# VHH binders against p49116, part 8

Target 1, 238 residues: p49116
Amino acid sequence: EGPLLSDTHVTFKLTMPSPMPEYLNVHYICESASRLLFLSMHWARSIPAFQALGQDCNTSLVRACWNELFTLGLAQCAQVMSLSTILAAIVNHLQNSIQEDKLSGDRIKQVMEHIWKLQEFCNSMAKLDIDGYEYAYLKAIVLFSPDHPGLTSTSQIEKFQEKAQMELQDYVQKTYSEDTYRLARILVRLPALRLMSSNITEELFFTGLIGNVSIDSIIPYILKMETAEYNGQITGAS

## First folded at step 9 (VHH)

Design uc2
Fold by ESMFold2, fold request of step 11:
Structure uc2 (fold): chain B 238 residues (1-238), chain A 121 residues (1-121)
Amino acid sequence: as target 1 above (238 residues)
Amino acid sequence: EVQLVESGGGVVQPGGSLRLSCAASGFTFSSYGMSWVRQAPGKGPEWVSSITGSGGSTLYADSVKGRFTISRDNSKNTLYLQMNSLRPEDTALYYCVKGGYLPWRKEFDISSQGTLVTVSS
């Protein structure tokens, strides 16, 4: 039974591709985002409660929440990734697309609104100085969300989410006893994650994936990837 | 030490089918994902498909999805590619490669001779 997360689930170290190109390009952004996605998926699969749900349920669950989990990862790793610089480069490319009349005005508005929402979310998390433990529990809360349509085993998922919420509450009350409303301030940030479009995230961060595969196709692959292969390919490349 | 031997290529007409095989030795086959890569005349290598070490998950390049099926038999250390509804643009030298899908892999460590697939009227 025990706690949902252990100290090993707090560690979340993203290593960027090396060397950094003189100018950011689609391939560097896509590789950086892919490394975060791989890190996030392997983080999730390391959780005993996640393992207990079984592989079909795991795949369905992650497909439903990957964008929220990825967005939390962006916020947590914003400095390591130089996320503000990446978003600025993307905005510049969008401005070029307007000048060349390559995209509709409605699409540009949608994408710019998404970038603004992402920046605001990351800024709000930085202002709260969310620590690694808090991020781990927040990621668990979004991972074990029973609310997504099409999920099976929702009662067990709900039980794990309640456990993540309880452990976050205990942690915040113990560690930040002087900030009575910290838990409430943290939890009110979560609805913003549901407003993030997975379609636009894929366009912003995952354009140029080898073979033009979709994230929905990659997720079951990452979840079933051999741990030794991941350790050799991603940690060795770090 | 690592050895990969492809077979099953040939000449077929558009719409035809072929099944490629890759015999693997020199490593613990089931511990690694495997990939098919192809190289058309005058072009660089193109990733086609990958499968996890257990065989539990597969990925396909958009250009072949729905037409090709990757599989493996870990008891025989053999990788397969079933190619259906073949098109002239599928004409290439096909290689199997140790290692699964990586979104940023631009280079492939091709160490084998490959098997030629020619799709021509």
Scores: ipSAE 0.501, ipTM 0.806, lowest interface PAE 2.2, mean pLDDT 87
Fold by OpenDDE, fold request of step 11:
Structure uc2 (fold): chain B 238 residues (1-238), chain A 121 residues (1-121)
Amino acid sequence: as target 1 above (238 residues)
Amino acid sequence: EVQLVESGGGVVQPGGSLRLSCAASGFTFSSYGMSWVRQAPGKGPEWVSSITGSGGSTLYADSVKGRFTISRDNSKNTLYLQMNSLRPEDTALYYCVKGGYLPWRKEFDISSQGTLVTVSS
C-alpha cells in the first residue's frame, strides 16, 4: 500500500510565541507546550495509517502515547523552544512553590527527577544528531505502539509500527551507510520515554491551560480541530 | 462581515436551567469552531465551552463541566448552550465567539452584545 510516511511527514516546524519574554511565566510555557502538542497531534492525524484506524482507536492511541510524542517533540524542537531556558523557568517556579511549603519533599524529588530525565533525554538525542526523517519515524514507532492497555486493532497498530521500523532501517542504511550501529543507538533511546510520567509532564508544562482542562480531555478536540482553523488562529488570519 | 447575536438569557433561581442561542452570519459557519465566553461583573472574560466545526467534539471549562452542554446546528447557523444546575457564580454576560478552543487564549474578540444570565435566589 506504499510507505507509512512520506516526505510531508518529515516537516515538523514549531512556531513559538513571539516575542520571547525575559521572564518565562506559566502562560508562555503553557502556550509553547500547547503549540507543540497541537503540532504533534496534527502530525499524527496527517498519517494515512493513523486515519485508517478510525476515530475511537486513534483517540485512544494518542491518549496512551501523547507524553512520549510530546517528549520527542521537545527533543526535536529543543533549540527553537530554548528548552533549557523553559526547564530552568519551571524549576524556578517550583522553587517558589517549595518556599511556600505547597509540596511535599517526595513530590519535589519526583518532579525534579522528571525534569532531569527530560533534559537528559533531549541532550542524548542532540548528541546523536537525529535528523528530521529519523524523528518522524521514531514518532511513528511511538505512536503505533500496540502494547498500551485497552487499545483496539492492536494487530493493525503492530503492523504499522513494524512498517515504521522498517522504513527507519532503510533510511538509516541509505543515509548513514558507514555507521553500522546507528539504528540500534537510536532505537535504544526509546525506552527512556516510558520512564516519564504523563501526569508530571502535564503539571509542569500545562498548568496554565484555560479552563483547567486535562490533556486527556483536550486530545479528542485537537484531533478533530481543523488544521486551517488552528493555523489561522495562531497567525491571526482568522 | 461576521455577525453573532446571542439570546436566551434571563433571571433564574439557583438550580435552574437556561438555554442560550447564538445566530451566526457572515462566514461559513460549519468551517469554524465556536466558543462560549462569559464575563461576570468586575471580572475578565472567561472561556466556558467550545465545539469543533463539525460538532464532533466538545470541550468544557472545569467550572461548568457536567452542567453545561454546547451544541450546534450547522443547517441553521446556530450555536447553543444548555445550562443546567445554575449557580450564582454563573451570573455573567455570555458571548458567542468565532473560533475554537486554544489552551492559552485569555483574550477574546467580542463584538456582540451578549446575553445576560442572572442566577439569584
Scores: ipSAE 0.906, ipTM 0.955, lowest interface PAE 0.5, mean pLDDT 95
Fold by OpenDDE, fold request of step 11:
Structure uc2 (fold): chain B 238 residues (1-238), chain A 121 residues (1-121)
Amino acid sequence: as target 1 above (238 residues)
Amino acid sequence: EVQLVESGGGVVQPGGSLRLSCAASGFTFSSYGMSWVRQAPGKGPEWVSSITGSGGSTLYADSVKGRFTISRDNSKNTLYLQMNSLRPEDTALYYCVKGGYLPWRKEFDISSQGTLVTVSS
């Protein structure tokens, strides 16, 4: 049937809210994160293999892996997003909750560890100097993961994942022929994504969603919205 | 020119129901998500609900979830909002808005007159 990904799937341009304020409030963080989420979901939609799974399977699949996909997006867009600044702002906002004694010591630890894991992952990806093609394939591998509970068509999902892995391998061999261990170095980063809680990610980045909607509820909406409408919305500023 | 005309508002008692309608013209209705927003007295505009262009997916504000149902008839260029179990806090001017849900939307392009919903004993 041809390759899983094409050159069109390599492009991953995030548009940030403009202008960037001096103080990054919850709204700015949420908008930035939301734009990334929408971009990630629409990226997934653009893959023919993804559409071939059907709407129900698509929704379930994205619900299962959105955090990993989002995190890869954070890593890929870290510079454009000023991710370090965003994370620092999140920590500062968290301090308010700490001061108000709204969080248990254990919860504080969990949240701080999560932030640390996010930063560490993104730093590690930056150190590896992952290019756009590699990110595209990694996102595909994460997207087409058959090992999530409740998924249908797991055999087909697995086939797509295998195809993504093979294409990544071929790409790395061709592009980085002198670095025989590059593929392994890249793939060993993926397990870190599974250690991060989607609930904590949602709490940190998406607290400011209008109407207090959940990521779970917004995923099918994003997956079914009109592409033209999405494109028109990208030009919108805060 | 985009034109949106809301109707169906009225006075109801708590626990009552209303069905709002919005007639749309001036654009390809089915190509756009649509939203309901409301403006309560003394408050800013609040997003209520959105529906995708095809009608395949809907979203609701937490404050109305389980009570309100958004729907559309693309053949009639009409948007609907079924409101059940109405509460006094639902009292507001309700507007139909072109465009679907945006997580960060603070301001809405409201060009219509809206329809008034009053929930009172």
Scores: ipSAE 0.906, ipTM 0.956, lowest interface PAE 0.5, mean pLDDT 94
Fold by ESMFold2, fold request of step 11:
Structure uc2 (fold): chain B 238 residues (1-238), chain A 121 residues (1-121)
Amino acid sequence: as target 1 above (238 residues)
Amino acid sequence: EVQLVESGGGVVQPGGSLRLSCAASGFTFSSYGMSWVRQAPGKGPEWVSSITGSGGSTLYADSVKGRFTISRDNSKNTLYLQMNSLRPEDTALYYCVKGGYLPWRKEFDISSQGTLVTVSS
């Protein structure tokens, strides 16, 4: 028993590749996104409730929700990442692909719609001025979603999600006591995450992965990576 | 000091198989992921495969996936690469490297001599 999250789960410090190139390229975008993905997976695996579900359930959960978790991370870290600049660079690249007939018109429309939805989501979260505690609980609600197909232990997952919701409610009521509707405004943003396409996210942010490895393959690797290696390679690599 | 010694290279015909070994010393082998990296004549290093310290998860470059299998024996401090269905483009000097997969790592600290694999008819 005890709280679902501790203060150690509220810290979410993304370090960007340095130096930032004069012109953003696929490698910088992919490294930046990969650092956020690794940070998000490390955050999830550090939660005792997540650990209690077992490794096969952990992999299934993260495979089902990684795009929603990643999108929350993009919103939380949008300023640190200069996300607006990254998205502008991607849009410019897409315009070049149209002129060279390298992508179908239907695919371009899908990708541009996705970028617009992502921008709208990040803008709405910024307007609500979501704090780090709220982001941590929102990520936990997304992580412990029992309604994804193919999950086992759904009763336990549902109980953890309910606990995350209760802790978010308690936090908002205590910290924003004079803002009666804050919790409701925050929670109505979550359905938009299910509209984000993991395939398009992978195309936008992960095209430059070394060896052309899929995100689906990377997830179990990150979850099973030794903590000492993560701390030495990722936190020291700034 | 960290020492990595590769062996098992040789000349093989297309479609053939080889098994590479890497003997590791000077560090706690099981605490670190390991990687295979290759360097073709006149080219820079190319990441091939990685495995976690426990051996619980593996990753492969798309150019070798389905043909190569990385493994390790932590009791012998040894890393392996089983290479099947070899192609002429697999011809390279193969190195083992301390450290697992990082999506952005293009530079590898190669200080060993490697083992040469030549795929030729």
Scores: ipSAE 0.584, ipTM 0.836, lowest interface PAE 1.7, mean pLDDT 88
Fold by ESMFold2, fold request of step 11:
Structure uc2 (fold): chain B 238 residues (1-238), chain A 121 residues (1-121)
Amino acid sequence: as target 1 above (238 residues)
Amino acid sequence: EVQLVESGGGVVQPGGSLRLSCAASGFTFSSYGMSWVRQAPGKGPEWVSSITGSGGSTLYADSVKGRFTISRDNSKNTLYLQMNSLRPEDTALYYCVKGGYLPWRKEFDISSQGTLVTVSS
């Protein structure tokens, strides 16, 4: 029935808030992360196979995988975002929290371990020089995961994931024909995404929320936003 | 030119109800989400509620969830906020704003005069 993704789904351009402040702050980090989240949700929403699953299934899928999509987006956009600099600023803030006894040592260790895992994941993806087509198919594989508990239409989701896997295989074989192990090296990066905690991602990148509002709780609203508003959220325009 | 005009504010007793309205013009109303923002005396602006352009999804601040209902009538270009079980803490100047603001936004493009709600014995 045609390819799962078109060339328009390969484009994934993140625009950072301007101007970059002299010292990184919570506002800049949250705005940057919000733009990436909306870019990721816009990407998912634009896929015909995703649209075909219906609103309830769409919401369930995105609630289950938003952190994995966001993490792949961080890896893909790490240089544009200066992600290493952002993470270093967060680490410095955490060290100040320890000195002031504002956060438990166990929590700090947990957050630091997550940061190290995130940095290692992004470095591994950069070292493999994962291209835009490969990122698009990897995102599709994590989006159409039938393995998440509570999903309906699992058979249809599995068929879409299999199609994404086949198209990735065909792309890698055609484009990197001399690199026999490239597909395997790419695929063995995916299990690391399941180790990323959505709660810690929210703490790292979405601090400053009013109250304790999780990304999970706003997914239905985000997915139903009008296209004009999506573009405003991605670019920061009012 | 985008114009937003609020109405329906007033003085009510605790536990009372008010319905706010916002008349919108100068843009394609149904293509944009809308939000209510309030500002209590001596405090900064606080996001209250948002609704999508179609009206298909809504969000509420924790402080008003279960008591306030946001709605819209796209045929009349009008946004509403039904406020029930009002508390003294709800006393504020209420603004409607163009755009479906999310809970983590701290800046709002307020371009209207607002409508005052006072909850007092």
Scores: ipSAE 0.269, ipTM 0.668, lowest interface PAE 4.2, mean pLDDT 86

Design uc2
Fold by OpenDDE, fold request of step 11:
Structure uc2 (fold): chain B 238 residues (1-238), chain A 121 residues (1-121)
Amino acid sequence: as target 1 above (238 residues)
Amino acid sequence: EVQLVESGGGVVQPGGSLRLSCAASGFTFSSYGMSWVRQAPGKGPEWVSSITGSGGSTLYADSVKGRFTISRDNSKNTLYLQMNSLRPEDTALYYCVKGGYLPWRKEFDISSQGTLVTVSS
């Protein structure tokens, strides 16, 4: 029984669509978000423990935690994504919808608060100066969360989560020995992820889905994609 | 070089059926998802359906769900689109595209000539 994660799971390089347009349109935002989602899913698929859970359990786990994984990805890739610019663009697009009276006041408030929470979370992670290893372990902790409803093999999931937590602890103790409370500071950020609505995230970043297709419904499709295609989606290579 | 050649288009009456084929070459066909997109006269291209490399999973636009079926034969490097219960609004040039595109995609890498489907009484 080796470690849950290896050095190969630390690498998390997002390639943005090129060229970046002067005006960030809905397509650019969706494409960027898609690449991040694919990268996150590919990352999950690369973990042996994840593979060991089987396709049904894998699908259920990803359906349950994709928003949290995505949000951690946003934080980790905030600089390369120019996340602040993307969020500003999203707000601008939202403003157009507001002007067209398509949203209620309460809904507007909810969406704006969600954007604020996303930005705040990413800023908080930046302030903590979270490194690649820490992000990998945090993503693993989020991925292997046993407390989602409807999951099978919860005992195994819990074991994997514990292993992720232990490896994170060991890493932090080894790497940041002078910062005694770093682990606690990092873990205290995780509850913020549970306060974020997956529905609103989907609306903000993945607007323009054809019909009633949802991220939840396409997750099995993504998880069944061939590796070569995954790589192409992540890097933008055909 | 990637080459995609569509066939099977034609003129049909509403309620009719057609089966489109796409012959693929120049890449490892089974390693890639594939998609159908269409472009109606005077409109931009729109996503229709996607299928994973193995053929184990499929996606459909709501407009064609329940009527169209995407499939593939990896031994023949061929992609298919069975179109049933055709409607006038299905009239378009249909393109086979390399890549299992997701529903929110707006731009498509179309490199083929397409096959024309005309649904009219």
Scores: ipSAE 0.364, ipTM 0.710, lowest interface PAE 1.6, mean pLDDT 91

